# Ledger of designs, part 31: VHH binders against q93235

Target 1, 248 residues: q93235
Amino acid sequence: IFMKTLDPKVPRFYGKGTIIGVNPGVGYQPWLKERPDSTLIKYNLRDQKSYKAYLEQMKTYLTKYDSNATETRECGAGDSNDDLEKNPDALPCRFDLSVFDKGCSEKSDFGYKSGKPCVIISLNRLIGWRPTDYQENSVPEEVKDRYKAGSIAINCRGATNVDQEHIGKVTYMPSNGIDGRYYPYVFTKGYQQPIAMVKFDTIPRNKLVIVECRAYALNIEHDISSRLGMVYFEVMVEDKPVEEKKEL
Key: E = the ipSAE of ESMFold2; O = the ipSAE of OpenDDE; V2 = 0.75 times the mean of E and O plus 0.25 times the DockQ between their complexes.

## First folded at step 20 (VHH)

Design c91 (framework vhh_5c3l_4; at its last fold request DockQ between E and O 0.59; V2 from the best seeds 0.00; counts 0 for: pae E 2.4 > 2)
Fold by ESMFold2, look of step 23:
Structure c91 (fold): chain B 248 residues (1-248), chain A 123 residues (1-123)
Amino acid sequence: as target 1 above (248 residues)
Amino acid sequence: QVQLQESGGGLVQPGGSLRLSCAASGFTFSTYAMSWVRQAPGKGLEVVSDISSSGGSTYYADSVKGRFTISRDNAKNTLYLQMNSLKPEDTAVYYCAKLEREPGSYWYSFDSRGPGTQVTVSS
């Protein structure tokens, strides 16, 4: 019997109106390349080997932000990548991982050992796209308390009513989401793709939780059927006895 | 290391035709979607056309639909853009761009482009 093997380099969804799209798609890490269509993050708290692959994937993904990067600049308030289209000598803004040191870094095993796993949230690289701000009175309720003009807010919820009851407390890093200063992307050498992380502080043991995360800016459309502006993944943190024969 | 090299640009009169080529190396060309992107003088980058890794799906910007045809030859690692009925507003640097699956996503991202080839449509 044979089965169609999906190519990990070919996505399952196309953008609105084009192959790449004009509306940002949302991605997450850790994502295991050997199973490109699996969105399940599952591990056993009592078995360090069960989450080692997720830690390795997080570490590998984050190496692109290593301190030896000299092709970037420090960006302060009001700075952005706006002039990169017109000035080939300009350096892109540096993305600093230190914002994740409060529980979503290698030092803390990205939260996996403590049963509070961290998940990276990113937007795909569209050419020339940049976030547009909500007016103060139009900020969606889900992100109203955390929204900052100039940013892309992130919110994660349970996909169903049951998942919503189980997802528990979620910590967002940064709280405001992704700073817009890192936009636009225009093929710039040294570009550092901005990310946020979400930490699931009180996710239950031995229960599958389906998570929906959305990115929020005025010019990010949400559509459940085409998955515009959102990503789904499942989290299963087990707390079960380790099988002795597998370790012998 | 990804290498993309465009060729076939030049000066042409309105109503004329050009065929752009992009030679690809340093990656498995047949497994990646590709794009033609252009930048007119003083303007931002514009996606002109996309093609899936197999060639089975294509997209064209409204400004070029019916006049331009994207194609690829996976055996020769080459991307093409046939440009017919050229207009002065088609004047731009044309870039061959590699797409990739955004890691951890169902979506494409732009990865890299070549140095470009100049197309000038003028009488």
Scores: ipSAE 0.511, ipTM 0.783, lowest interface PAE 1.9, mean pLDDT 86
Fold by OpenDDE, look of step 20:
Structure c91 (fold): chain B 248 residues (1-248), chain A 123 residues (1-123)
Amino acid sequence: as target 1 above (248 residues)
Amino acid sequence: QVQLQESGGGLVQPGGSLRLSCAASGFTFSTYAMSWVRQAPGKGLEVVSDISSSGGSTYYADSVKGRFTISRDNAKNTLYLQMNSLKPEDTAVYYCAKLEREPGSYWYSFDSRGPGTQVTVSS
């Protein structure tokens, strides 16, 4: 239990109950291990060195999907990891990273070079947990246009009114969010955690934007105080001349 | 490879006691928080208890508070759950689970678990 200092970003109820919870929490990447207390993604468009660490982190994170064909199976639209609960010999569904090829892949430097940074969104792994679908008439308005039954919709917004004005256009990959086919989470070799990516297409330069991303399923509770079902991070895309460190 | 193996389960009468053990290998046990979770028939997974890496912090579900005690021996790479005053409602498969913090989050994920041990409380 990392007793971190009273960071407003730390769930206030952390440690008072189960740290795992019964509702999913949301994580994000890139998160730099060398800056464990920072939720800030800050880099300069004009300085490749400034965003190199983020790229490396993203790459490193995604290496877990480099699975041998023997450890995973290809899953079609009608398939899910439900079989894993019934058949111990069943292979988990292989996650398809190609869904991120439109600007959020390694080939595109995950959008960082172009000033359209991508962020990975994930849920903490709860055994046996699976998303419950909204009824058609009960889908929250903010995700209604992108929601698909069987998926966990993601929506990111500015944390404050000012941030919302600055966040600009956001693209979700896939648009429907995290693919539910990869649920439930089971402790099996080769299991691949499903993720989604959020791309900030028009984030302003030289402005700090506080971002709130929420995950949406019927059985995902949102609570700001405990940070259930949501995650906060900051994005700052600078566009400034690189100051030549005069080697004194 | 992370390995967890639960033991100590069985059939016990109401009011009885069991001590579960979890043998851990394949990772630095002393650096990870651990958890006991259980699944009763027809019910979802329930966190029974968790313990910090050092053992300095513990959590208990309300349903087991005062009856169950989680402990660990880091030198032996073993997690324990002392279960006293067992009730029929404690009947479940009990799993030892390794916890890991979800990146970029303060939430923990179940990283690994054992095959589980059956605990049956019945008269």
Scores: ipSAE 0.704, ipTM 0.859, lowest interface PAE 0.7, mean pLDDT 91
ESMFold2, look of step 20: ipSAE 0.508; ipTM 0.783
ESMFold2 (binder alone), look of step 20: mean pLDDT 83; pTM 0.842
ESMFold2 (binder alone), look of step 23: mean pLDDT 83; pTM 0.847
OpenDDE, look of step 23: ipSAE 0.670; ipTM 0.834
ESMFold2, fold request of step 25: ipSAE 0.439, 0.440, 0.366; ipTM 0.737, 0.745, 0.695
ESMFold2 (binder alone), fold request of step 25: mean pLDDT 83, 83, 84; pTM 0.845, 0.851, 0.857
OpenDDE, fold request of step 25: ipSAE 0.690, 0.688, 0.629; ipTM 0.843, 0.844, 0.822

Design s49 (framework vhh_surovatamig_d1; at its last look DockQ between E and O 0.57; V2 from the best seeds 0.00; counts 0 for: pae E 2.7 > 2)
Fold by OpenDDE, look of step 20:
Structure s49 (fold): chain B 248 residues (1-248), chain A 123 residues (1-123)
Amino acid sequence: as target 1 above (248 residues)
Amino acid sequence: EVQLVESGGGLVQPGGSLRLSCAASGFTFSSHAMSWVRQAPGKGLEWVADISSSGDSTTYVDSVKGRFTISRDNAKKSLYLQMNSLRAEDTAVYYCAKLETEPGSYWYSFDSRGQGTLVTVSS
């Protein structure tokens, strides 16, 4: 989707007539607003300069998780940010970025260098919103194998049949999606927005792939027209010789 | 620093009316969409209404449609919520909220809120 003419300050899609909507939207990183093809992640494996901007964007985005220990608390499996609504003095749960260490960390150049690019998936911050769990027998088939109660499952596919043929193996980190422990969002200082990453393990070279990523919870509606509960972006991993700029 | 200060809350009988105000500072008020949210006792935060930066577009949660009116005065950097025909279920702390587009997203997020003002609807 060409976004060059879009006002970055005005959302183009509103949830069913609302400004902010009652259903979450999905965002992704890296998004380079300065590029006219801002929804396109395109780089050449043979040219480090070509993916540097993406790396920097990822790094910049993740700096928000650099919090002081005094602003967040460690949360175990049974903990959540529920207390934030009841206790103004409660500290928000600290997000653990180590879940991305298997190929989607800064150390691995977020998979770009290796040709397995990682993309961050997030939901917009809706106050008081939290994911509602599917019943065991009502989990959508596409995420059934990875779904965990208390989480928001993510599934990415090719937007078209051709894209689906090209997208290849996709790894989700964590596998069950966005950890629900970090909900609800309550405007507290130090709040850390939970995210997941999607790694494209076998994306073809020199082919454009249109990707659709959906978020799954019982209270997340999917609507293609309004793009509720989903996000589109394009990925193209090139493998081409770097043209030596003949210094004229 | 973004500051939002709510006022106008109080005790009111069912069927009564209140007007909430929010004074905004620390950001360009006229360039931001705004919202009211509320938290009833024992319940989570709930979106109530939003208004575009210009004030030309408003949206409401179904339960308050026809009863509540969100408005703004950009010159005064103020947001308002006129609440009519109040019901017991409207009892809550009401918060003014600043909306912001998420970086790299087409969607608004709740970016900041005030300390809230308590509205109690009781006979």
Scores: ipSAE 0.639, ipTM 0.832, lowest interface PAE 0.7, mean pLDDT 91
Fold by ESMFold2, look of step 20:
Structure s49 (fold): chain B 248 residues (1-248), chain A 123 residues (1-123)
Amino acid sequence: as target 1 above (248 residues)
Amino acid sequence: EVQLVESGGGLVQPGGSLRLSCAASGFTFSSHAMSWVRQAPGKGLEWVADISSSGDSTTYVDSVKGRFTISRDNAKKSLYLQMNSLRAEDTAVYYCAKLETEPGSYWYSFDSRGQGTLVTVSS
């Protein structure tokens, strides 16, 4: 649903009282440029051509993490990007894609060839935003078992009761979601936007599933009408014989 | 390359006015939403205002609503911020920022900024 945008020609979602600036929106990959108004991920498990574009989009999106050590730094527990705003020589934290090696990397075709597609979840780049932790007793129930202070938890569900019955097992990588040490965002060449991936392990064949994913931090509002703090996409994994033209 | 050059900053007393300008080059200015952001001494960056590519839609942080007006002239590739009723807390370096449509999302993201222009509000 589109209430208002910064650019009337492009259908954009905007947040409560502002399009950008205070509360993050949620985005996903793979998103195909040739179908800019579509949020549908649809492919036939028996037809490699039907999912090749999604693989290429995932690979292209992830190339921004190819930065060498001279533009980023190692960040450990307790580290963050706080110094980036005040120190012109500070290096942003390096984001390590190896967390996705367990089924959501190029080696596994990001899960597409096995019918367990991976989807990247990200927050748009806002100035000055960083996650605020829930107190342990206030963590929302849907993420309580995976929540870690300093992180932004992700939860995906079926958009309707029928979709929820069909969505099946969902694996979150990392389990605790998007790592908050990469915040805040600042204008810098080496910045590496943190992401998480969601793997749909048991999504049914030949059924459309509407998925809603939400990001969780104390300072992320959820608003269905403006889609703040959430994203929707559809998944259709077909398993059908490929139609071929027969010589007549 | 994208270049954004801010000007019009200076020293004013509380209640005064300033008009900031930003000259843009290196991209199709009329195709991009734009923003003003600011950084007070010793503080982080703060979003101030946004304007759509056509100029028809604007939004503001609550602390400046009714006092600041963002505008643009696409023929001159220029972005403006009219600041009225200035307060001490408006003291900051003001940056012109280019927004981009985030691929794979219906949301905007910040992309790049200029070097900034200093606004000092003191009695």
Scores: ipSAE 0.401, ipTM 0.725, lowest interface PAE 2.7, mean pLDDT 84
ESMFold2 (binder alone), look of step 20: mean pLDDT 79; pTM 0.800

Design s50 (framework vhh_surovatamig_d1; at its last look DockQ between E and O 0.74; V2 from the best seeds 0.63)
Fold by ESMFold2, look of step 20:
Structure s50 (fold): chain B 248 residues (1-248), chain A 123 residues (1-123)
Amino acid sequence: as target 1 above (248 residues)
Amino acid sequence: EVQLVESGGGLVQPGGSLRLSCAASGFTFSSYAMSWVRQAPGKGLEWVADISSSGGSTTYVDSVKGRFTISRDNAKKSLYLQMNSLRAEDTAVYYCAKLEVEPGSYWYSFDSRGQGTLVTVSS
């Protein structure tokens, strides 16, 4: 579903009966500012010009994760942002982009040149929120095989039965989804919002696919009418000959 | 630079009232939704109330409905929280918070807050 905004400072969706609320919303990239009302990712595999804007948007969005030792710290195993509520001067954990090096980095044009486009998935910043783990027997079937305690699992599917038949193989980076060590957000200077990426490995050519991605933690509510806990976008990877204007 | 300066906190008895103010500068105040957030001693941050950029929509956490009123004056670049029928559990540092919409999210996010103002409700 697509909704036209009247004011760029007003979101298309917000919480059930609230303006910001306490339940995370899901966002995606690349989103092009020159087409603000569109959720369509469309390009021709044979025409680099047709996907260059998506590459530039991905690169620009990711510049906020450039290494910066002055405002972030390296977090090792078992380390997290848990202490930020008690010590607001503590440094937040640095988000390491190297997890995306297998096909979702600038080196590979974020998968666009190979027809396996990558899409960034993120949660909006709520203060003090942190993921609550499912009990082992309550993990939703869609993410059961990839779920890890302390993380927010991501699952993408076709929005309709036809889209589900077409969406093909999807690779999640990291496989467990968004790492919970980067929570909570408490207005911390230098905070690096954690993300995951989804790579569409076998999306068909010349077919529109409507994609629904959902985020999974015990304290993330899903509601289709208000789009809680989910995001929709469309992907169209064309593979058509490029028409060239004749000389003279 | 965005600046949010809260004031109006203090010591009050249960059942009393206080009015918090937040002076905003460094951004176009009337273009942004705003929020009040609080942190009780030894507890995490809690969302209290929101107000749309125009002031036309407000929402509240259930524990304060009917007792607290959020308002704004866009000409004065000010946000307010009228707190009535105060209870001991309302004791907290209260923060004025600016909301934003990140590109591609279609959702509000918390962006920044002020230094806070302490409200203590005790006899």
Scores: ipSAE 0.511, ipTM 0.787, lowest interface PAE 1.9, mean pLDDT 86
Fold by OpenDDE, look of step 20:
Structure s50 (fold): chain B 248 residues (1-248), chain A 123 residues (1-123)
Amino acid sequence: as target 1 above (248 residues)
Amino acid sequence: EVQLVESGGGLVQPGGSLRLSCAASGFTFSSYAMSWVRQAPGKGLEWVADISSSGGSTTYVDSVKGRFTISRDNAKKSLYLQMNSLRAEDTAVYYCAKLEVEPGSYWYSFDSRGQGTLVTVSS
């Protein structure tokens, strides 16, 4: 069993040559604070109580996007947070959570109830960092069909061959990955960190699946040993009868 | 509330030295890695240096290696940047920044910064 321990106070990995690193790291949600050493997402489809904590964590995490209209601006296709570097009075782009409405919203219990759990993928906040686009002919094969210039493509696979056989169909929201319009990260009030979600559509029941998710941009390095540009977590969707605790 | 207050900036000649200070409050200072970042006029934010929570590890951007030294006093809840052999290109507003590990991540993120202190290097 591939399990990672996370200390919320101390990073497990450091960047090459720097503490914070020059390459982005990848994170995921839901991560439960009450289980800081666990990267396992495990719940029983027949037991709502078993996935309640994950729902609450997802909700809590997404509250940061509840911004006042005065703190953010609407950004169209031609807009980006580049303006923040040029204009100190510019407002950060508002992140649109509606992109997750197809099965990964609160209304759908983030897919947990239906057995198609959604996971949030994010990059750590590096000052001044922004994704560099691949050339059209240099896009990695695993994301070529979904890649869009200006975005950070996400690809998740099973960590092992067995896991890859089990992971099943995966849907990415949006399909192109994390929208690059929200970069670069700047210390501005109201800044909203861009995210993507991954939905596991056909993940098997009662099996542990180790998942590796990678972020793709030209300036994102992938290294398994240092965990650069990737994150690991485990998913287990159980379908078992709920044992009635006999109240003694 | 996290508060970071930078001081020590000013006008210096090329080759001169300055020492910046950052006073931290509102969090357990000794538990967090810290960084200095800077923003030159007309340019974006640039990472300068960082230091681990204990102070045992430090890293620098290449352009300041051998000239700048980041340090901290956890008892005083203070972060420092000793800047020697200053150059015109070092002119910038300097910010101290709190680093934090985001839940579900292996890595640090820049979490908060101060108001900054202006360093001007000019003949």
Scores: ipSAE 0.688, ipTM 0.846, lowest interface PAE 0.7, mean pLDDT 91
ESMFold2 (binder alone), look of step 20: mean pLDDT 80; pTM 0.814

## First folded at step 22 (VHH; framework vhh_5c3l_4)

Design c92 (at its last look DockQ between E and O 0.23; V2 from the best seeds 0.00; counts 0 for: pae E 7.3 > 2, placed apart)
Fold by OpenDDE, look of step 22:
Structure c92 (fold): chain B 248 residues (1-248), chain A 123 residues (1-123)
Amino acid sequence: as target 1 above (248 residues)
Amino acid sequence: QVQLQESGGGLVQPGGSLRLSCAASGFTFSTYAMSWVRQAPGKGLEVVSDISSSGGSTYYADSVKGRFTISRDNAKNTLYLQMNSLKPEDTAVYYCAKLEVEYGSYWHSFDSRGPGTQVTVSS
């Protein structure tokens, strides 16, 4: 938990040597503007009102992909935003939100109603930055089973031993992480920032779980002290009776 | 629409000086951190220097520390880079870039840059 500012638009992390640095940071959604100092995702699965703000935040965040869709092009697996650097008239790749349809879409309330909340994972935008692939024999063990060259693998775990015992099964969408076709970041009106989602499938009820999510590429450094390449947040899914508001 | 336009680049001899300027428009300049980045031939983008919105904090790459000075005039919506003691290794296209904090993010991101200005240091 970092409590440096009450302004949600003020960064809490800084790069090494410069404001932004050269190593990607990791962000997450939902982050509620009304609680800017809180990294806690807490709601009661029996109370829709308790998770409504999170749903709205997720919807709002994802709206940006629809708003500039006409300024994008469809990209297949072999395509990338490299074309943007070569051709000023090229359109950026359209991000495919359908990859989240299995439990992490608006239709499913992003898993909140079912007690399997989804969280968006993203990297900050560095101009010209692109993920560097691991060699086949150098892929970190924790992502080896899901790693795909050209992607940024994501792995989430409990921050402590207790949290790791509680976090349960985590599903990644896509399984390979953030698709690299949307890199490099090039300033253009229609650029769509790539994301991935993590779904907590078996997170315990009425327990606080501290989560650490890391992004994996050869050129992503992990540093706990500076929080490079990782993000922390807390999840608490309550399952409690809803207190009836005494009608005065 | 955010617009950034660099100027002041050119050809200089080693040891020479240049002052780059970046004219900004289309956003509240004084509320955003700004950065100078450069790209040398055959190399990737490198952050040269950045400055906080107020100008109270400045940062430099190790390669330019002591030689380059970043500054800003918020009243004029202009970013500057004074480059002294220039070296051949400083040859690159220099870009002015706008930094922002994405809503719901803890990190700065680049969200715009200019077309760039060429700096060539050669004897």
Scores: ipSAE 0.644, ipTM 0.824, lowest interface PAE 0.7, mean pLDDT 91
Fold by ESMFold2, look of step 22:
Structure c92 (fold): chain B 248 residues (1-248), chain A 123 residues (1-123)
Amino acid sequence: as target 1 above (248 residues)
Amino acid sequence: QVQLQESGGGLVQPGGSLRLSCAASGFTFSTYAMSWVRQAPGKGLEVVSDISSSGGSTYYADSVKGRFTISRDNAKNTLYLQMNSLKPEDTAVYYCAKLEVEYGSYWHSFDSRGPGTQVTVSS
C-alpha cells in the first residue's frame, strides 16, 4: 500500500519546520521488525506457531506500560498532561491496559487464537500537539455515535467495497477511542503513550481483508495521497489443516 | 539498556558556535535514526533536528534551518549537532533521543533520553 523503497528508519509524516501544528500519523501493531516492508497480518487458526510472532510483538510493545508509582500518576476527569509544561515535578498520566481485558489482552492471546485478532492503533508522538474537539454538529458520520469531546475517535473500514463487505463487526477499545488527557506528549521519564485497540470479531476465514483505520479529531487531517491521519494493513485469518508429520 | 549522554553545552555570546555530542551505548546505534530535542526555560519541548540511521537524510526545524547541522559517526556511536550563528532564543537544555519507528508513524523514545546539556546564549 505504501512505497516499499522508503527507509523505515527515517521519520515519516514529520512536518517541515517546527513540529507544533503538524498532523499526526497513525500507526498499528503488530508490525514485525524482521519483515519491515510487510503490512500483512496472516496466520492459521489451527497452527499456534503461525501467530506466535504477533503475540510476542504485542507483548514487547506493551512492556512500556509496566507501572511504577514513582513515575506516573492517576489522572481522572479534567486532569491532563498540560500540567507538566508548568510544573517540572508533575508526573505524566498513567495509561491503564485493563481497558483491553475483554478479549484484547495477553490472557486471551490478543484475540488471535479465537480468530478475532486485535490490532493496536496509535498516533505518532508530536511534541506539543493535542486534539481539538469537533463542534457537536460537525462530528463525522463514521464516529458520530461513539465520539466524545476530549477524545480521538478511531474508525476502521474495508479499503474497497469487497473489503467492507468482509470486514464484519469491529469492536473499539475504548469505544470513544484515545483519551486526550495523555496529551500533549511530554519528554519526561515515565510518559505513557495512549493507545486504542480494534478487534475484528467476525472477519472471514481464508480471505484477505484490506483495512483502513482513521483517527478523528478536528485538527487531524485525512489525506489519502500522503496517508495523513490514517493507516492501512491487511488481515488474513486462515483455517486450514496443519501439515502431517513426515518423520516416524 | 539504552544509554545516551549529551555534552558540549555552555555559555556563548550571540553569533557564536557550539558543537554538541551524544555518546550512545546499549543498542545498535548504526541501525536507528536519531534526534536532537530542546526545551527552553518555561516553554515546551521542540524537535530541533533528526537524522536517518545512515546519515543520508536529515530534517531541521524552521527556527534552526541553515544555522544547525546534525551529523553522526556510526563507528564511534556518536551523534553531533553543530550550532552556528547562535541566538538568545536557542537557549535551552538539549537532549538526544533514539527514534522508535513503527509502520505509518514516527516517535521519540524516552527509554533513549539522556540527561541533556545546557546551552545559554547571552551577551
Scores: ipSAE 0.014, ipTM 0.412, lowest interface PAE 7.3, mean pLDDT 81
ESMFold2 (binder alone), look of step 22: mean pLDDT 82; pTM 0.832

